VH-VL binders against q55578. Designs and how they scored, part 4

Target 1, 249 residues: q55578
Amino acid sequence: MAERIQKLLSQWGIASRRHAEEMILAGRVSVNGKVANLGDKADPQQDFLSVDGKQIKADNRPRDIYLLVNKPRDVLSTCDDPRGRKTVLDLLPQDLQRGKGLHPVGRLDRNSTGALLLTNDGELTLRLTHPRYHLPKTYDVWLEGNPSDEDLEKWRSGMMLDGKKTLPATLEVISENKDQIHLLVTLTEGRNRQIRRLAEELGLTVLKLHRRTIGPLQLHTRGKVLGSGQFRFLSPAEIRLLKKQVNLR

## First folded at step 13 (VH-VL)

Design a3
Fold by ESMFold2, look of step 16:
Structure a3 (fold): chain C 249 residues (1-249), chain A 121 residues (1-121), chain B 107 residues (1-107)
Amino acid sequence: as target 1 above (249 residues)
Amino acid sequence: EVQLVESGGGLVQPGGSLRLSCAASGFTFSSYSVHWVRQAPGKGLEWLGVIWASGTTDYGNEFYSRFTISRDNAKNSLYLQMNSLRAEDTAVYYCARGFPGYRYIHAFDIWGQGTMVTVSS
Amino acid sequence: EIVLTQSPATLSLSPGERATLSCRASQSVSKYIHWYQQKPGQAPRLLIKDASNRATGIPARFSGSGSGTDFTLTISSLEPEDFAVYYCQQRSNFPYTFGGGTKVEIK
């Protein structure tokens, strides 16, 4: 089946989609002896696709990999950073960092920590990040301020953000003192910096933001914890649950 | 009537495992945070952990490696799986419901009668 | 974790007397202290939420006060059923902790 060339190069672990586009524009990619253009499609089983003269063979696609990472602060949730800053891929053993096509599913802000899924399964990534699949995500939120019950009810029921009301959220007050509150917040959407922006709208300052779960994926399982900066493979059961939630088999 | 009833206590050897159950009735179980609290003979109360209404868990510092809290909302049941048991774990184990809503969920307004766990050779 | 120190350990009083029970926190917990009563062989019973708010069904003779590190449970006139052990619990910092208890016993 014919697919966009930048997607193929990403699936085969050659380059990120962005880098693959740069390679195409630089004339480094050919299909059947002809230099490819951005937007062209190819089928590795039917076409002779090459990068810098080396054929991309249909049977060399990396095996599916699914990792859960506990992202520390100041690490970017991106495949590649033009400024050379540390990314979540840098947390992995060298043999997983390159050539496997791994990318993050969704994002966490640089100053946020916690659960982040890495995979080379592009179809799963597309489905899990699509707004039609309301995969719940639970966050620990430490706030400076003392919100009223009215403030928290506004947050729970939905607030206007970029002209559209946020979906209802689940809130649970873990602890609070004079000037700070620790919330557990469950969202079924992933709008841009949603927790931070809603907190700011209520006059609250986010001190710390940690994602503890992504759907069935948890950093803490059966008395074992995945420490900051560590990663693990998903179990077969976890993979099946994720695929089931987004109608993949 | 609102009620919590623990079961599954008993005598177990050191290093052994035991699963406690807590049956809820008279309220919408799935909407509440539910906690485990224990009390060693002649001693005070010790909070062990919670499963939140959202389904995620938190534990006291001593318990995260050996104890697992879970719930089955279809059966209105809370569970405590205890592994690698020690003599110090000998206690009455209570399940407790957090106060309704979201702000006072750590005030325990309903308690079970408790179930005794004895860890002895 | 926050340590709650209750005093006295034992309070010996007669029915009709006023009982004053102290709970001191190792650091400020603002108003976030709950109080429980436990009779022999029974589960605890919630009395007071957040320093001063009586739980539903709790008689008016029970009252709570305090903020910061120092908290008090007062029973204005002891009834026979009030002879029990009383625990404070903080919710200001995780993990939640209980005090060691004050036993109120009959003289």
Scores: ipSAE 0.704, ipTM 0.865, lowest interface PAE 1.4, mean pLDDT 89
Fold by OpenDDE, look of step 16:
Structure a3 (fold): chain C 249 residues (1-249), chain A 121 residues (1-121), chain B 107 residues (1-107)
Amino acid sequence: as target 1 above (249 residues)
Amino acid sequence: EVQLVESGGGLVQPGGSLRLSCAASGFTFSSYSVHWVRQAPGKGLEWLGVIWASGTTDYGNEFYSRFTISRDNAKNSLYLQMNSLRAEDTAVYYCARGFPGYRYIHAFDIWGQGTMVTVSS
Amino acid sequence: EIVLTQSPATLSLSPGERATLSCRASQSVSKYIHWYQQKPGQAPRLLIKDASNRATGIPARFSGSGSGTDFTLTISSLEPEDFAVYYCQQRSNFPYTFGGGTKVEIK
């Protein structure tokens, strides 16, 4: 059963598929002593895979890790930033930052805050990021001013973005005052900066964007607050629920 | 007829737990935010929290650590789990529906009859 | 949180008289105040939405006014069934809060 090397590395928690591809392109990965090329396959039962000259074995793969992070503002949803900016991995203890293959599932833009899933489970990552298995996500959205009901209805029913109409969204008004409105927005799709772009299309300014849920995951659970910059491990029940949502065992 | 009916109230000792229920009928329960409001004997109304149509929850600051709101849309039911109960939690507990529409969803147009919770040793 | 102060605590009047109830917010809430009526042994009933909009089925003798920090509920001519406790509630800022209530009692 030969599989693509980047898939194996992801499954083994060495790196995300994307990062694994980069590693392969960089000549860091070898199979049976030969430098691997992009597109190569290996059989974990018959072939010896090495990263940076060190043999990796399926039996010694890192444990599957699932973290929920409350991403703060000005932190990037990436494993590495060429500009040296702070990433979500920097929020973790040193032992989790390297060697575990942790990566963010999906993205929150730099100025957005809230729930972000980190894992070294490449299969789960693939499923959760695939449009077919997209989980609903709920956001706190603070907008400057007071949009009309007509504008809110446009947003709810769907708007044209990049030549394609957005899916219907759930919109609820949490609070409203002379300066701003606080909306609860639930999306069933994840287009790039969708909330901010839609707001802009309506002539509205997003003051603050905070994701509070990812499918069955809630940033704050019963009696437990996950503060800004903090993280927690998912419970077994949460993991099961996530996997079930994407038809994984 | 649109109706909310609370149940589960009773006598509980300090430090104990209690779970209240609110049964909804006569409307599409899943489309509405539903709130919990309590009233101590001879006192005013106090907002405890809400579960939105989206399923997320928000609480008053003093209740977040001890109270949990949940809903079962299939059963048209709202719940309030109360832990670490104190004497000052003695009150009639109401469930209330948010008014439909964007601007008035936090005006409470339908109320249950309330259920009495007494915390005493 | 926003504190709503209602005054007077008790208002003693006779049927047919005009009742004026005050609700003051600790900070501006624009027009986002609701009013409720509660009779003894009953759940509250929604009267006014967003300062001045009567809820469905509410008699015309009930009216609301105000903006910013000062709000008023007016009953133009008290009926016997109007003797109750009245509460204001704000939705301008989270969490939502109620006033302490004004009891309208028969003189």
Scores: ipSAE 0.820, ipTM 0.921, lowest interface PAE 0.7, mean pLDDT 92
Fold by ESMFold2, fold request of step 16:
Structure a3 (fold): chain C 249 residues (1-249), chain A 121 residues (1-121), chain B 107 residues (1-107)
Amino acid sequence: as target 1 above (249 residues)
Amino acid sequence: EVQLVESGGGLVQPGGSLRLSCAASGFTFSSYSVHWVRQAPGKGLEWLGVIWASGTTDYGNEFYSRFTISRDNAKNSLYLQMNSLRAEDTAVYYCARGFPGYRYIHAFDIWGQGTMVTVSS
Amino acid sequence: EIVLTQSPATLSLSPGERATLSCRASQSVSKYIHWYQQKPGQAPRLLIKDASNRATGIPARFSGSGSGTDFTLTISSLEPEDFAVYYCQQRSNFPYTFGGGTKVEIK
């Protein structure tokens, strides 16, 4: 079916929507022998769509790809950074970095580490990040300080953030000593910098924040650990579980 | 009556595998961390690992590669899958419930009776 | 990981006597140590949480004390059912570790 050209270029892994619009404005895209304008539509099965003289064929759409990355510190969870900083795509082999349409599902702060899903499945991305579905995510949180039981109960039951109370969280104390506490925190929402901001409101300093799991996805599977900066493909079972949790298929 | 009951122990040859079960009753199983602890004959206690109420696991250093802990909340059951068994794995294996709440969950307030695993040829 | 050293290995006492059991950590564990009792042929039973907090149903004759690296379990007047092995466990650092145990026996 006919779609906006910038969307087609993104779906075929040629460029982000923003870059595709720039290509159209530069006269690099043609439909049926005529230079395309921003907002034009095409159907690769019915139209002759080309970029820089090279045809976009209907059969050349990238296959669905699902990767789990253990994002290291100081790597951005974005598919493109105008300032040229290192992104999660730079962690991948060259043949996966471009042309496949991969993007992160959700976000981890630059200073956070851990589980991040990369995919070119836009519908799954939309559902996994939508507030309606409440996919659980578990974090390791190392805090400086020794919070009271009352502080942790506030966090567990919900605290005001930007005028709206946070959803209940699961807390589990892994260990603690004089100066530090190591928590597991499970959230069913992904509000902006939620763990860091709630810790700050309790007077605690976040020393390290690591996302351990995203729903059924774990950095450790069957006795193997996915190391910092490494990636793996999702198994068919993991893909099915994710899709089932958000009512796909 | 709050109970944990282990099963699945027995004699197994070195290099073999064994799956232990722990059946829980009398409490809301899904709300608790549950742990595996073992005791070799005539020896002390050794913590093996945990499955947290959140569903993630952690293990003692020597067990990560050979042992897998899982839970089935619908069946109120905890499992320990043991692979590549060695003679030093001969022990009584206990499942243990972490104390209620979120802060003392590594204090074990309920224990099963234990199940004996013997690894020998 | 934190090593817990219990002493003595065996404590031979009569009913009615006071038992004092030691647990020493290889580094500070603050107050974060638990005590368990294990009778012959039975599973362990939780006695004390976080150095001094008696678990539900544990008689007042059991008390715990200590902080940092040195901890003590005291049984003020031994009853026949108290002749057992006692273990300390730390929760300050992962992974959790147990001491080697102190056997309290009749003699």
Scores: ipSAE 0.756, ipTM 0.887, lowest interface PAE 1.2, mean pLDDT 89

Design a3
Fold by ESMFold2, look of step 15:
Structure a3 (fold): chain C 249 residues (1-249), chain A 121 residues (1-121), chain B 107 residues (1-107)
Amino acid sequence: as target 1 above (249 residues)
Amino acid sequence: EVQLVESGGGLVQPGGSLRLSCAASGFTFSSYSVHWVRQAPGKGLEWLGVIWASGTTDYGNEFYSRFTISRDNAKNSLYLQMNSLRAEDTAVYYCARGFPGYRYIHAFDIWGQGTMVTVSS
Amino acid sequence: EIVLTQSPATLSLSPGERATLSCRASQSVSKYIHWYQQKPGQAPRLLIKDASNRATGIPARFSGSGSGTDFTLTISSLEPEDFAVYYCQQRSNFPYTFGGGTKVEIK
């Protein structure tokens, strides 16, 4: 069936939809020997679609891919950085870095570490990042300071951030000593730098922030640890659980 | 009545596997962290690991590769899967509930009566 | 990991006497020590949280004190049911650890 060319280029892992539009405008895309215009449609089963003179074959569409990455510090959670800084895609084997359409699902701050989902399933990405679907995410938070029970109760029940009260969080005190506390924090929302900003509001300093889980996804299973900078494929069961969470088939 | 009851202990050969269960009643199981603690005959207590209310787990260093803790909140049950068992794993195994709230969750206010695991050829 | 050393290993006393049990940590644990009682053939019972806070339903004869590395459980006047083994546990550093126990036995 005929689809917009920029969508096809994205589905085939050639470029993002935005970059594909740029390629079309630059005259790099042809359909049946004729240079394509923005908004044109094609069917790879019926049409000869080419980019830079190379045919886009119907049977070369990338399979759906779902990866869990343990993002190290100082790596960006983006598929492309105009400033050329290291991204999560740089952690993958070269054959996965391009041509597969992989992108991060949500984000994790540069200074944060831990679980990050990469996929080329655009529908799943849209659903998992939508505020409507309260996908829980659990973080290890190491803090400098000695928060009172009142401070922790404020955090747990909700605090004002950018004029809107945060959703309730689950807090669990893993350990503490004189000047430091290790919290396990579970959030059902992904507001900008929420953990770091709420800690600052309580007069606490974030020493380390590590995302342990994304919904059913965990960095270690059955006694095995997914190490810093490593990745793995999701199991079929994990994929089904994620889709069920957001009402996909 | 708030209660925890372990089951599934018994005799197993070295290198074998065993799955222990812990049935919870009288409280909202899903809201609590639940731990496994063991005690070798005539010896003291040893913390094995926990499954937090959030569903994630943590283990003592010795147990990370061989033991797996899980929970089924619909069945109010906690499980300990033990693999590659050794003679030194012979012990009474307790499940224990962390204290209510979020700050004392490593203080164990409710314990089961334990189930005996014997690892012998 | 933090090692907790309990002394004495055995304390032989009569009902009505005062018991003083020691727990020493290999490094500072601030106040983050819990105490448990275990009777023969039974599971442990939580007595004290964070050095000095009695758990719900624990009689006033049980008290705890200390900070840093040196902690004490005191039973002001022993009752017959108090002859048991007592364990300390730290929550300051992961993983959580227990002491080796002090057996309080009847003379």
Scores: ipSAE 0.765, ipTM 0.892, lowest interface PAE 1.2, mean pLDDT 89
Fold by ESMFold2, fold request of step 16:
Structure a3 (fold): chain C 249 residues (1-249), chain A 121 residues (1-121), chain B 107 residues (1-107)
Amino acid sequence: as target 1 above (249 residues)
Amino acid sequence: EVQLVESGGGLVQPGGSLRLSCAASGFTFSSYSVHWVRQAPGKGLEWLGVIWASGTTDYGNEFYSRFTISRDNAKNSLYLQMNSLRAEDTAVYYCARGFPGYRYIHAFDIWGQGTMVTVSS
Amino acid sequence: EIVLTQSPATLSLSPGERATLSCRASQSVSKYIHWYQQKPGQAPRLLIKDASNRATGIPARFSGSGSGTDFTLTISSLEPEDFAVYYCQQRSNFPYTFGGGTKVEIK
């Protein structure tokens, strides 16, 4: 069926959706011999779609790929950085870095670490990052400070952020001592820098932030450890669970 | 009425495996962290690990490679899978409930009566 | 890993006497020590949370004190049911650890 051209270019691993739009605006994309405009649709089985003079054929679509990465510090959660800074794609073998259409699902801040899903399944990405599906994510948060029970209850029940109350969070105090507290925080939303901003509002300093899990995806399973900077493929069971969570088959 | 009951202990040879169960009743099992603690005969207590209300786990330093904690909230049950067992794993194994809430969850207010595991040829 | 050292290993006393049990941490644990009682053949019972907070149903003769590295469990007047082993546990640093225990026995 006919789809927006920028979506097709992403599905065929040519460019991210955003960069595909830039390519269309630059006149680099044609449909049936005519230079395409932003918003145009095509069906690779019915139309002749080309990029820089090279035809995109229906039978050359990359296979679906699903990877879990343990993102280290100082690596960007983007597939494309104009400044040439290190990205999560740089952690992968060369044959996965290009031509496969891989992109991160959601994001982690540059100075955060932990679980990050990479895939070329754009429909799954859209649903997993959409607020309506509330995919739970669990973080280890190391804080400098000594929050009161009242402070932590405010965080649990919801606090105002950008004029909108945050959703309830699950908190579990793993340990605490004179200067620091180690929290396990489970969120069902992904608002901009939410953990860091709420901690700052309570007068606490975030020392380290590590995402332990994304829904059913865990960095450590059955005595196996996915080390910093390493990646693995998702199992078929993990893919099914993710799709079930967002009503996708 | 609040109760934890361990089962699955017994005699096992070195290098063997054993799965312990802990059945919970009288409280909302899914809302609590639940821990495993063991005690070798005539010795003190040793914390093994926890499964949090969120379902993620943490272990004592010596155990994460051989022991796996899991829970089934639908069955109100906690499990300990033990592999590559050694003579020093001979102990009474307790399951223990963390105190309610989120801050004192490492104070164990409810304990099972324990199940004995003996590792010997 | 924080080591908790309990002393004495054994405390031999008569009913009615005052018992003083010590727990010393290898580094500061602030106030984050719990105390448990264990009678022979039974599971442990929580007595004290966070150095001084008695758990539900624990008699007032049990009290806890201390901070930093030095902690004390006091039983003001021993009853026959108090002859047991007592353990301290820290929750300040992961992993959680127990002391070696103090056995309180009848003289």
Scores: ipSAE 0.733, ipTM 0.882, lowest interface PAE 1.4, mean pLDDT 89
Fold by OpenDDE, fold request of step 16:
Structure a3 (fold): chain C 249 residues (1-249), chain A 121 residues (1-121), chain B 107 residues (1-107)
Amino acid sequence: as target 1 above (249 residues)
Amino acid sequence: EVQLVESGGGLVQPGGSLRLSCAASGFTFSSYSVHWVRQAPGKGLEWLGVIWASGTTDYGNEFYSRFTISRDNAKNSLYLQMNSLRAEDTAVYYCARGFPGYRYIHAFDIWGQGTMVTVSS
Amino acid sequence: EIVLTQSPATLSLSPGERATLSCRASQSVSKYIHWYQQKPGQAPRLLIKDASNRATGIPARFSGSGSGTDFTLTISSLEPEDFAVYYCQQRSNFPYTFGGGTKVEIK
């Protein structure tokens, strides 16, 4: 299957997608002896890709790696940041940071924390990020004050966002005091800053947002806590479950 | 009739494992959070943990490492896997339903009859 | 965790008398206290929700009051079936915790 060249380069650990694009624009990348252009696709099974005149082979691609990271605050869910800000890749050891093609699947905003999947499996990434697959994600949400039942129900049942009603969510209250409420929110869609935007629409302030699950993946399992900034490899069982949810074998 | 029925209790040696079950009937099980609460003989109630409607779990601080709560919505069943059991784990174990809605949350309105777990050599 | 202290540990009264049970929290729990009744050999039964709301089927003689750290369960006139252990429980802070219980026994 033909894929965008920058994606292939990223998957093969040559460069981030963004940097790969820059390389393409610079004329450093060729397909079958012809200089590639931005937007070009190549089939790794049929085409020969070269960078700076050196052939890169599909068989040299890194093995599939699946990581669960507990993203801390002020860390970006990206492979590279032009401003030099800390990214989720910086949380990994050097041998995993570079050359493996690891990238975040989806994103948590800078101020949000919790479960984030990193992988170099492009196919899985595509499936997991496709709107067709509604992988449930559960969040701990701390809101300032005490929202009304009406507001909570609006949130649960769906609200208009960007001209489209949000999907129904699971909304549970974990705890509540005079100053704040702790909600457990499960979404089956991933609209940009959805939780925060919905809260804002309701006149509520999000104090803290923490994702605890991604589909079958749980941040904390088997009596082991994945601390902030820490990561672990997914178990084979977790990988199977994840793939199954997106109809991959 | 709304009902919870615990099972699986019994005698187990220290260090052993036991899996308790709680069968739910009479309500939409999948829509509710369900909790485990235990009571040592002659003692008070102790909250162990919860599995939310979303399927995620939370535990009391001392139970996270040894106890695992799970559910099978298709079977209307709640489970408590207990490992590395200790003498102090001897208790009647209850499953309880959390009150539905946004108010009165975690008021346990439905309880099972309890199942006795005895940890002894 | 929030510690709930119930007092007295034991309350000896006669049928027809008024029972007043106290539950004190180590920190403010707003109104988020529940009360339970437990008879020997039985599971607990929910009595009061969020400090002052009677659960379904609970007789009017049971009432709850309080906010912040001090809560009270009142039985206006004890019936023979009311002799049991009563527990308070907070949901304001995770993890959820119970009080030590108050045993209401017949004098």
Scores: ipSAE 0.891, ipTM 0.954, lowest interface PAE 0.6, mean pLDDT 93

